# Ledger of designs, part 80: miniprotein binders against b1l550

Target 1, 279 residues: b1l550
Amino acid sequence: MRLPEELLERARDIHSEAPSHRIKLDRVGSFGLKVPVEFKGFLLLAEADVWVSLPEGRRGVDLSRQVEAIYELSNPPKDPFSLCREAAISLLEKLNYADSSGVSIRFDAPLQDGESLKYYGVEISSIASDEIINKIRVEILGMTACPCTAELIRAYKSSEIAATHTQRSLGILEVSTKAEHPDPDKLASIIERAMSSPLRTYTKRPDEGGLVIRSLSNARLAEDVVREMIHLFLEEFGHLPEDTHILAAVRSMESVHMHDIYAERSFSLDEIRKEISSH
Below, E stands for the ipSAE of ESMFold2; O stands for the ipSAE of OpenDDE; V2 stands for 0.75 times the mean of E and O plus 0.25 times the DockQ between their complexes.

## First folded at step 8 (miniprotein)

Design ca8 (at its last look DockQ between E and O 0.08; V2 from the best seeds 0.00; counts 0 for: pae E 22.9 > 1.5, pTM E .655 < .8, unsure alone 69.315 < 70, placed apart)
Fold by OpenDDE base, look of step 8:
Structure ca8 (fold): chain B 279 residues (1-279), chain A 98 residues (1-98)
Amino acid sequence: as target 1 above (279 residues)
Amino acid sequence: SEELAERLADILRELAERLGYDEIEVTREGNRFTVEAERNGVRVRITVTRDGEEIRVTVEIEKDGKRIRFLYRFTSPEELEKALKEIARIILMFLEEE
């Protein structure tokens, strides 16, 4: 039911009224929006959150303007990184009472796996104020082989290639920077290379055997994976600003235990460079 | 699994009817279902792969030498059905605007 426009003109603007309690809010917005994005020749339906700060003197946010801001920029569909940054800026322009804005976009990124596709998780955000901070989180599953069990079996049977248990592991790289969002495919590649082996969507038996052999020959602790992720990240992205913040993490879904193993390191590029140079 | 293929075919039929397609092919390879419709050089392909509770959907539209691909992941058949109907609407919207 469309209310007559005439009734809207007579209605007080509730959102512009003074609140009963003069308290600033950090984030007010719409969450779980669906927005089309273009990524690597795929059109994806991403989930988006949009928000702004609300000053103490304003009762509510113009939510319709927030939604309009992101959808205007979503037609035609564009890359999610540009959409995220541009929408964050547009929100501040459209909602001039806000001192900060934010956009988050979540999607599954397609990755070629032979003749098939696999995927990795991407969550990007941009927060705009006096500066723009871009964040990207990449999550991809890989496989790890336990070196401890391998060593025990090697010691027991004197085998050149020791059997060990394998498990799926979730690798995570989160990067917050004043630069543009780092390339998600590069981040995913770092995670996969840091693990014992990548996962495949489809494997023939010979390929499966090869994948397992690779894993066994490159057995890594969860701690090893995180350290390798950091090392590879520094090689690829060491050119980012020194105040760039990184979270490198792995969650290993252990096959011999009912619980997962988790390892992480949070650091700035400046911090980790100083740490490495001190050894 | 057969019910899923039939449901996918039905969704594609609804799409096809709106788009004027009359030929629908449904193929199954293990846990992968492919539904294809073609008319007047426009091809729509929906591929659904079910692995346990995870459902992956790829929608491909080929028109005038251009290929558009959508990738979705779902955790329930009900969500898949809803999403496919929504995808169908989106496909129609894009095909009507070109």
Scores: ipSAE 0.000, ipTM 0.185, lowest interface PAE 13.1, mean pLDDT 80
Fold by ESMFold2, look of step 8:
Structure ca8 (fold): chain B 279 residues (1-279), chain A 98 residues (1-98)
Amino acid sequence: as target 1 above (279 residues)
Amino acid sequence: SEELAERLADILRELAERLGYDEIEVTREGNRFTVEAERNGVRVRITVTRDGEEIRVTVEIEKDGKRIRFLYRFTSPEELEKALKEIARIILMFLEEE
C-alpha cells in the first residue's frame, strides 16, 4: 500500500515557523565544506564556512540553499576571492529573511622559495549586509634572532663576533576593509621582511649559513617585528579606507624557553596615523 | 627540450605513484606532453606545454560525466616538480572523497 498524496500536502514548513524561544542568531550555516579553488595558477583544496543571520521570528535556515550557493559557484574552480564575495552576495539574495551573510575560505597558499615552493596560511572572508566587508588573515613562518643575547655575548667576548639564539616565529597579519582583499603574497612578504630572515623549505648547507648570518645581522625583538610589520603595511597599503582594521602579531617559538612569546597590535588606519604623527 | 622531457617524465612517474596508478600512458607531440590514466571511474589527464620559459599544466578530472579543469603556469622544471607533487596530494584527496 502506498501513502496518500494528501499527507504530503498537509506537512508543515517547520523552517518558516516561529521558534519557542524568540532569540535572533548571528551565524547559522554549514561549516567545514571542502571546495576547490584556483589561486595563482594552482589548484588548491580549501575549506569553506557559509552562514546567514537568523531573525528571532524564524525557526530554521535552509541549509541546502547555502550549500548550493557555494558549490554552484565553485565548479569549475575559480579565484577564491571572487568565490568568497559572490557566494556571500548569493546567500543574502537566496535567504531573504537574513540581515547578513558570510563566507570564509581557508587554504594553504604556495609561495616561490628559491628553486622550490613553500606554503603559508590564508583565510579570507566576505560579510555581506547593506555593505560588504572583506577580511583576510595571513600566517607565515620566519626566523628571528634575539638582539639582547647577541649584545650580551658580544660584550663578554670583547669582539665583533655575533652569536645569539634563533627560533621559528609565526607572523600574522589580519586586515578587515571595505576595499577588495589585499594580495596575500604582499602580506606574506611584509611579514617575512619584518623578520630576521625567511624560513626555507629546502636549504643547502652553504645557503643555510647565509640564512643564519642574515638572521644575526637583522636581530629583532618580537615587539620590533610587530612594529616593522606595521611600518611596512602602511607603506604598501596606506591607501586603503581609513576605517580599515588591522591586526599585526608574532608568536615566537623560543629555542631557549619552555614557552612561546607573543606580541600583537590591532588598529585602524586612522588611529595609527594619529599615533605616529604625534611623536 | 630533451632534458625537459626527461625531467617531465620523472615528475609524471612520481605523480602516477602518488595517485596509485600502476601503468601510465605518457605521450609527446612537439612541445606537448600528455599523461592519461583512469582508476575507479575517475579519469585524469595531465597536459604539459612549454611556451618559451613558461610551462603550462592542465589537469582534467572527469567523474560521473562532469569535467573539471585546473590550469597552472611555471617558469622552470624545478617549480613544476614541486607543484605537481602538491597537485597529486590534492587530486588524491579529491578522488578519495568517494
Scores: ipSAE 0.000, ipTM 0.101, lowest interface PAE 22.9, mean pLDDT 75
ESMFold2 (binder alone), look of step 8: mean pLDDT 69; pTM 0.671

Design ca9 (at its last look DockQ between E and O 0.52; V2 from the best seeds 0.00; counts 0 for: pae E 19.2 > 1.5, pTM O .698 < .8)
Fold by ESMFold2, look of step 8:
Structure ca9 (fold): chain B 279 residues (1-279), chain A 98 residues (1-98)
Amino acid sequence: as target 1 above (279 residues)
Amino acid sequence: SEELAERLADILRELAERLGYDEIEVTREGNRFTVEAERNGVRVRITVTRDGEEIRVTVEIEKDGKRIRFLYTFTSPEELEKALKEIARIILMFLEEE
């Protein structure tokens, strides 16, 4: 059952040995850890990944110290952004042979939507080395309406029938920055405002209307949703460092098609400003 | 299906038992399962809602005029079942401070 403790003193320290092949590894860690977090009054069971770099001269990583770094900081539960950043720093302190560390935390964020709750996907990370880089990815479903079909139906019936196909679309904003993580609710709002209609409204209760009517009046191509995301992002977060990197994307689950449509743009703030000012 | 519904009810029952409620009743209305219990001035309502592949677990706790809600989301009953002990441990940290 339990091994004699005297054997532990005699055993090789496998982790500190040199490997047979001296190759540096970028990410060695524990993935899929369950970690409690407190987000906006909710206690959530998030999923976390922790890792460090492993130099070419070291055979293995001290896995117990990795999990220690995040679990010590997760009791009592705290906000996931602080946990993520503090754990990444703690990893470098506990595993001083590493030149970088990383922590990712994934959870579904609740949003109040009138008397109901809705949710969207959040993944945050902090990568620590000589500096700390914070990344956040937000994914939220919205509704899109096809403007091409809407125009064809308008021409056929002279706009007597307002119709087009509608579908659920997954909007994605991913931000990598040296600043603090952007507020995920603001990122989610940008994504939903860029679409034809959110699945649920945050700050407005439509009179007479429904989400379908709003989507029909605001029909938009997936490509234009991405462009609008970028525009709205720049209005809200244009103050971030110039080397902040953004990915804006939409995957449209087309209701009348056999496959999804995908559009994306990656850019730095410096890059996109030069592009816009050239026009 | 009905087998899945019974599995979710059993999981909710187990969660309530881990939270220390000896007598529980799981109420089902469609794809929504609810248990509501009160002990020593603490009222707890646990709701499991299934919509497609999404399983949402909401825990509402009220004590001394304070109310807090916990939200957990899973993509399968297996994920929820694997996390059940940890979910109970986390909730108990808020209820009992020990």
Scores: ipSAE 0.000, ipTM 0.199, lowest interface PAE 19.2, mean pLDDT 76
Fold by OpenDDE base, look of step 8:
Structure ca9 (fold): chain B 279 residues (1-279), chain A 98 residues (1-98)
Amino acid sequence: as target 1 above (279 residues)
Amino acid sequence: SEELAERLADILRELAERLGYDEIEVTREGNRFTVEAERNGVRVRITVTRDGEEIRVTVEIEKDGKRIRFLYTFTSPEELEKALKEIARIILMFLEEE
C-alpha cells in the first residue's frame, strides 16, 4: 500500500530531528544488500553493506538514499571495485551531513581450474572521507604438506621421498591502500603459490597423484606459507604506497589434530621493507 | 546426492520443456551436474556444483556470438530449487525478448 504523497509531506522527518542524546555514530547503514556485479565476464550477485557516519545533531540517516546510491550505480552491472569506490563517494555526496561513508562488497570469485571453475572469497571495501581507502580481502584454500613428519620418516627409513600428512589450508591476504584495489586474481595466485599445492575442483587419479607428489616435494609449515606469501606479495605489489597495510595469514586445518594451526603477520610496506633491509 | 541430481535433472528438463527445448543433455561428473539445451540458436548451459554445504550454479547463455554468464551460490537445496525456477524465468525472458 503506497501511502498518498500528501501524507508523506505532512509527516515529520524523523531522521532530521535532533536526537535525545547528542552522540555521533561512526557507522549507520544497510547491511546484506544484494547487488549485481560483473567480474571476469560473470554476472554475480554480491552481498553489499553501505553506511555513513551520523552527526550528533541528526537522529537518523536516510537509509533509502543509501540504498538508492548503490543500486543506481549497479545498473548496468559493473566491476565490483569501481562500484565500491563510486558508491562510497556517491554516499558522501548524497548524504551531505556525513563526514565519512563506506561500502563493502562480498562475492565468490570464479577462477579457472582446468576445464572447470573453482572459487575464492573476495571482500572489498572503500571508505570515503577526506581521502579514500580501499581494502580487499582474498581467501583461497590450498594444500600444505607437513615437513616435520616428512623429516621424521626420512630419518627413520632413509627414503628419498618421505611420506607426510597433508591438510587443507586457508590462505588470507588483506590489503588496505589509498591506491586502487589490488588485482584479486594476483592475490589468489600468490596464496596458491605460497602453499604446497593448489586445490582442484576434481582430479583424475593420475592428476591426484601428481598433486600429492607436488605437495610432498614442497612441504611447508604454516609459518613458511605466510613468509612465502609476504615475499611473493612484495615482488608483485611492491609498487603500492608505503603506507599500504597488509595482513598475510594462513589457517591450516590440521589432519592429525583436532585444532587448526594459525599464523599471521600484519605490516605496512614501509615497515616490512625496513625489516628485510636490516638483515 | 543422486536424488538431488535426479531432482535437478527433472527441474532442468521441465524447464527446458517449458522453454520449448527439444534436446536436453544432462551430464554428471562427480559433484558437478551440467545441463545443456539449445533452441533457435540460443544455447543454455547450467552447471551445478556441490561442494559440501555449498551449491554453486553457473548459467551460461550464448546467442549470436554473445555469452552471458551468471554465477550463484546457495547453502541449501531448497534455495537452489527456488533459484533454478527463477533462472528458468530469466532464460524465458531472454528468449522471449528476442
Scores: ipSAE 0.000, ipTM 0.194, lowest interface PAE 12.4, mean pLDDT 80
ESMFold2 (binder alone), look of step 8: mean pLDDT 71; pTM 0.693

Design ka1 (at its last look DockQ between E and O 0.93; V2 from the best seeds 0.00; counts 0 for: pae E 2.7 > 1.5)
Fold by OpenDDE base, look of step 8:
Structure ka1 (fold): chain B 279 residues (1-279), chain A 94 residues (1-94)
Amino acid sequence: as target 1 above (279 residues)
Amino acid sequence: GEIRVTVEIEKDGKRIRFLYRFTSPEELEKALKEIERIIRMFGADRVRITVEASSEEEAERLADELRELAERLGYDEIEVTREGNRFTVEAERE
């Protein structure tokens, strides 16, 4: 049942009323929206969150206007990065009482794996105020081989290629910058290259064997993977602003233990450059 | 070479700054289109765009493109300043 439009004229504007408690809110918005985006020629359905700040003198946010803002920009579908930045700015423009806005977009990014496709997780955000800060989080699964067990077996059997246990590991790169969002494919590549081997969607037996052998030849601790991620990141993205913040992390789903191993480093580009130069 | 574009927009006392960095012409074109859309969307009274490039010639070309953009967007007061390989386009409209 659609209520008569006439009721809108009679109803109090609840959102514009003074609140009972004059307290500013940092984030008020709609979470779990579905928006179409275009990424690398694929049309994807992404999940989006939109929000703005709410001043102390206003009871509520015009949520419908927030939703309208992002959907207007999503037709026709565009790249999620542009959508994110433009929507954040649009929110500030449309909701003039807000001093800050934010947009987050989450999707699975397709990645070519031979003749097939695999995927990695992407979460991007843009926060607008007096400046725009862009954030991207990339997550991709890879494989790690344990160097400790390999060394033990090598010592025991004197084999050139020592057997070791392998496990799936989740690599994470999170970048927050005043620049535009870094290329997610490059970030995913860094993570995969930092691991013992990538995962494959489809492998023939010979290819599978080769993948395992490669993994054994590149046995790495979770700590090694994180350090390698940082190293590769600096090579590829060293041109980003010095105040760019990075989180590099690995969660190794250990095959011989009931628990996971986790390693991380959080740093700014300025900080890590100073650290490396001191060695 | 790396090109850096800083955009500052102002409307009704609100100011927003954002930064682009790119190395390819394709990325530049994309950025310029986005900048145009953002400026139009925000309806900025004032725009300041700073371009820094590896060469003066490249920066100047970019500054010219940005000036033309400002003109297309209806800005009537446009000033371009130079500091080395950095050009700043300031545009204002009533």
Scores: ipSAE 0.196, ipTM 0.648, lowest interface PAE 2.3, mean pLDDT 87
Fold by ESMFold2, look of step 8:
Structure ka1 (fold): chain B 279 residues (1-279), chain A 94 residues (1-94)
Amino acid sequence: as target 1 above (279 residues)
Amino acid sequence: GEIRVTVEIEKDGKRIRFLYRFTSPEELEKALKEIERIIRMFGADRVRITVEASSEEEAERLADELRELAERLGYDEIEVTREGNRFTVEAERE
């Protein structure tokens, strides 16, 4: 049943009233929307959040216009980065009482893995006010091999191939910048190259053995994976604005322990360059 | 070389600034299409685009492209100013 539209003439517009308590709200929106996106030829189902600021003199947000802003731009499906930025700007146009808006979009990005696919996590956001700040977080699993255990075993059997524990490690790069979002495939590549070895969706026994032996040649502490991620990031993205903020982190699901280890570093580009130049 | 674009759009006193940094012609073409879509969608009455190019010839080519973009969008008053390899296109309409 659809109610008569003539009721709009008689009903109070609750949202445009002044509130009883005149307090500005920073984020009012619709969270967990499902939107289609097109990413590198794949049609993906993404999850989106949209919000605006709400001034102290306005009781509520026109939520239908928020949802309209992103859904109008998502059909037909398009590049999630363009969708994110354009929707954030559209929100400020459609909801003229707001002085800021935000959009976040989350999806699993496909990546070719031999004859199969693997996926990594992507979350992007764009926050618009008198300027736009773009944020991207990439998470991808890799393999790490412990160099400490490898060295102990090598010392015990001086001529034998070193053995060590290997495990899945989740690498994380998060970038907040005033420039456009960095390419997520490049961020994922940085994370994988910093690890001891990439993970595969499947391997045959000879390939599996080779992957493990390769990981022993690149055995790394979680701390050194984070340092390598930073080094590789600076090579690829050191041109971004100096106030660009980065978080680089690894959560290692240690195969011989009941708990994870975690290493992280956050920095701005100007901060890290000063730190490196002091050594 | 690297191309840097800063866009400021304004409608009814609301102003938004955003930027792009490119190293390839494909990235530039994608960005120009996105800039056009944003300006059209926002309904801007004033636009200011500042570009930093790597050469004077590149700056002249880009300035011509941006002037044509402003004309396609229907702006009546278009001004271009230059300082070295940096130029600014300002467009407005009533």
Scores: ipSAE 0.445, ipTM 0.811, lowest interface PAE 2.7, mean pLDDT 87
ESMFold2 (binder alone), look of step 8: mean pLDDT 78; pTM 0.773

Design ka10 (at its last look DockQ between E and O 0.95; V2 from the best seeds 0.00; counts 0 for: pae E 2.1 > 1.5)
Fold by OpenDDE base, look of step 8:
Structure ka10 (fold): chain B 279 residues (1-279), chain A 94 residues (1-94)
Amino acid sequence: as target 1 above (279 residues)
Amino acid sequence: GEIRVTVEIEKDGKRIRFLYTFTTEEELEKALKEIERIIRMFGADRVRITVEASSEEEAERLADELRELAERLGYDEIEVTREGNRFTVEAERE
């Protein structure tokens, strides 16, 4: 049932009224929207959150206008990174009472794996005020092999290739920058290369054996993985602004323990460069 | 070479700054298109775009492209300034 539009003339504009308590809100918006995006030739359904700040003198946000802003930009479907940045700016333009806006978009990114596909997780955001800050979080699963157990078994059996336990590990790169969002495929590649081996969706038995052997040959602690991620990140993205903030992390679902092993480093580009140069 | 593009847009006293950094021509072209869309969408009365490149020649070429963009967008007053390998395009409209 649709109410007559004429009622709008008779009804109070609740959103524009003064609130009972004059308090500014940081974020008011719609969460869990579904928006189509185009990524690497794939049409994906992404989840999106949109919000703006609310001044102390306004009771409510025009939520319909927020939703319209992102969907207008989503037709035709476009790159999610462009969508994120453009939508954040659009929100500030359309909702002139807001001094800040934000957009977050989440999706699984397809990644080619031979004749099949694997994926990695992407969460991006753009926060706009007097400046825009872009954030990206990439998560991808890989495999790690334990060097400690390998060394023990090598010492015990005198084997060329020592057996060791392997497990799934989740690698995480989170980047916050005033520049555009870093390339997600490059971030995912950094994570995979930092691990003992990648995971495969499709593999033949000989290939599987080779994958395991490769993993054993590249046995790495969780600490090793994080350090390698940072090293590779600096090589690939050293051109980003110095105040760019990075979180590099790994969560290893250890196969011999009931708990996970976690390692992380948070840093800015200027900070980590100084640290490395001091050695 | 590394290219940095800083964009400042202003409308009715509201100013927004955003930055792009590129290492490839393809990325640059994509960014320029996005910048154009943003400027149009926002309806900026004033735009300041600064480009910094590894060479003066490259920066100048980019500045020329940005000037042309401003012209296409209907800005009447366009000024280009140079500082080394950094060019700034300022555009205003009534």
Scores: ipSAE 0.675, ipTM 0.888, lowest interface PAE 0.8, mean pLDDT 92
Fold by ESMFold2, look of step 8:
Structure ka10 (fold): chain B 279 residues (1-279), chain A 94 residues (1-94)
Amino acid sequence: as target 1 above (279 residues)
Amino acid sequence: GEIRVTVEIEKDGKRIRFLYTFTTEEELEKALKEIERIIRMFGADRVRITVEASSEEEAERLADELRELAERLGYDEIEVTREGNRFTVEAERE
């Protein structure tokens, strides 16, 4: 049903009015939008949030223009990183009263795994004001093998039994930078290489044996995984602006415990380089 | 070597600054296409693009390419300044 157009002449423009309480708002937007994206040849349905700041003198945000901004740019589908950055800028252009804007896009990234696929989680955002801050969070599962139990078993059985508990661990790498978003595949690779072994969608017995042997040969504490993630990150992304902020973390679903173990470190590139250089 | 591109766009007193860093020509080409889309979409009255290229030869090539970009986008005044392998393209229109 469509209401008569001439009602627009009689109706107040509610969102352009001054509010009864003149309080600025930091984020007003549309959350949970479904947006098509193209990632590495795949067409995916991503979830997006869009928002702008709202000055004290404006009662409401033009929500239809917010939604229009991202949907116009998402058709035809394009890579989510360009979409995220471009949409954040488009919001500031379309909603001239706003001092800042933000866009978040979330999707599961397909990753080739032999003849099959696996996936990892990606969330990106762009916050625009007088500059743009780009953020990416990557989450991927790997395998860890406990070195403490491995050492105890070695001492008990010598080298005849190489054993320890293994478990899935979720690796997390989050990067906030003024440069464009880092390649998520490179971030996922850093996380997987820091683990005792990657996970596979499926394996035949010889390949499964190889994964287990690899994990036992690379037994690591959750703390060691975080440290290795940082080391590998600096090798790959040390060129980013010095005020780039990173969070590296592992949540390990320890197979012998009823609870998870968690380790994390956050830092800027400037901070960590000074820390490492002091030793 | 690393290539670094800083873009400043301005319209009606609103100024936005953003940055790209690249290691490959493929990445640079994708970024230049994105920069063109952003400038066109934003409708900027003034644009400043600063590039730190990997060589003087690359700087000359990119400066010509960015000048052509500014011309395609319809800018009236285009200034290019260069210092070795670093250059700045400033473009404006009314």
Scores: ipSAE 0.554, ipTM 0.854, lowest interface PAE 2.1, mean pLDDT 89
ESMFold2 (binder alone), look of step 8: mean pLDDT 79; pTM 0.780

Design ka11 (at its last look DockQ between E and O 0.97; V2 from the best seeds 0.00; counts 0 for: pae E 1.9 > 1.5)
Fold by OpenDDE base, look of step 8:
Structure ka11 (fold): chain B 279 residues (1-279), chain A 94 residues (1-94)
Amino acid sequence: as target 1 above (279 residues)
Amino acid sequence: GEIRVTVEIEKDGKRIRFLYTVTSPEELEKVLKEIERIIRMFGADRVRITVEASSEEEAERLADEFRELAERLGYDEIEVTREGNRFTVEAERE
């Protein structure tokens, strides 16, 4: 049942009223929206959050207008990064009482794996005020082989290729920058290359064997993975603004322990450059 | 070469600045289109676009493109300034 539109003329505009307590809110919006996006030729259904700040003198946000803002921009479906940035700006334009806005978009990104697909997780955001800050978080699973156990077994058996335990490891790169969002495929590639080996959606027996052998020959600590991620990141994205902030992390789901091993480094580009140059 | 594009848009006293770092021609084209969409959508009264490139010639070409964009969008009083390999396009409309 739809109420008569004429009621809007008689009803108070609750959102525009003064609140009982004059307090500014940082974020008011709709969370868990579903929006179509186009990514590498795929049409994906992404999850999105939209919000704006609310001044102290306004009771509520026009939530319908927020939702309209992102859906207007999502038809036809477009690149999620562009959508994110444009929507953040649109929110500030449409809701002129807001001094800040934000959009977050989450999706699984397809990645070609032979004749099949694998994926990595993507979460992007754009926060707009006097400036726009873009954030991207990429997560992808890989495989790590333990060099410590390998060394022990090598010493024990005198084998050229020592057996060792392997496990799934989640690699994470989070980048916050005033520039546009870094290329997610490149970020995912950095993570995979930092691992002992990538994971595969499907393997034939010879391929599987090869994958394991590769891992054994490229055994890495969680610490090694993070350092390698940073190294590769600097090579690929060293051109980003110096105040760009990065989190590089790995969570190794250790196969010989009941717990995970976690390693991370948070840094800005200027900080890490200074650190490396000091050696 | 690396191209840096800084965009500042203003409407009714609200100013927003955003930045692009471009490393390929294809990316540049996308960025240009996005900037155009943003300017149109926001309805900016004032636009400032700064481009920095590896060469003066490249920066100048890009500045010309942004000047043309401003013209297409109906901006008046377009001014282009140069500082080395950095060009700034400023445009205003009533």
Scores: ipSAE 0.623, ipTM 0.871, lowest interface PAE 0.8, mean pLDDT 92
Fold by ESMFold2, look of step 8:
Structure ka11 (fold): chain B 279 residues (1-279), chain A 94 residues (1-94)
Amino acid sequence: as target 1 above (279 residues)
Amino acid sequence: GEIRVTVEIEKDGKRIRFLYTVTSPEELEKVLKEIERIIRMFGADRVRITVEASSEEEAERLADEFRELAERLGYDEIEVTREGNRFTVEAERE
């Protein structure tokens, strides 16, 4: 059913009225939109959130114009990072009463894994006001091997057994910057290289043995995985603006425990450089 | 070498500033196209693009590219100022 469009001239424009309580709102938006994106040759179905600020003198947001801002840019499907940044700017143009806008887009990114694919989590956002802040969060599973248990087994009665417990660990890198979003594959690579070994979709037994041997040879505390992530991040992305903010974290699903281990560090580029230079 | 591009767009007093850090020619081409789409979509009255190139030769070449971008967008007044490896393109329509 479609109502006659001429009713628009007779109906009150509720959203443009002044509210009875003049209170600014920080985020008014449409959340959980389905949006097609093209990433590295793949057509993916992403989820998006869009919002704007609402000034004290305006009763409501033109919600259909919010949705329009991102869907117009989604056809044809395009790179999700460009879509995110462009939609955030489009929101400010379409909803000129707002002093800020935001867009978030999340999807599972495919990554080549031998003869197959594996996936890692990506969430990006762009917050626009008098400047644009771009944020990306990457989450990927890897394998960690406990160095404490490895050392105990090595020392046990002069044992030559090279063993320790291994487990899945979720590595997290989150970057907020005034520059464009970092390449998520590079962030995922940093996380995997910081781990004891990558995880594979499947392996044959000789390759599986190789992964386990790699993990034993590269046993790391969760704390040191985080430190290695930071080191590798600075090597790859140290050129970003000095006020770029990073969170590096690991959640380790310890195979011999009923609970997880978690380690994290948040920092800006200028902060971490000063810290390192003091040592 | 790295190229830093700062873009400032303005429409009806509303100003937005955004930044790119470009490390390859392929990336630069994508950035130029994104900047063009953004300026066209926003309908900016005034645009200011500041570029820090990796060399004076590169700055001269890029200044021509960004001038042509402003011309394709249909701006009435376009001013380009270059010093060393840095240039600024300012474009305005009345």
Scores: ipSAE 0.586, ipTM 0.865, lowest interface PAE 1.9, mean pLDDT 89
ESMFold2 (binder alone), look of step 8: mean pLDDT 83; pTM 0.829

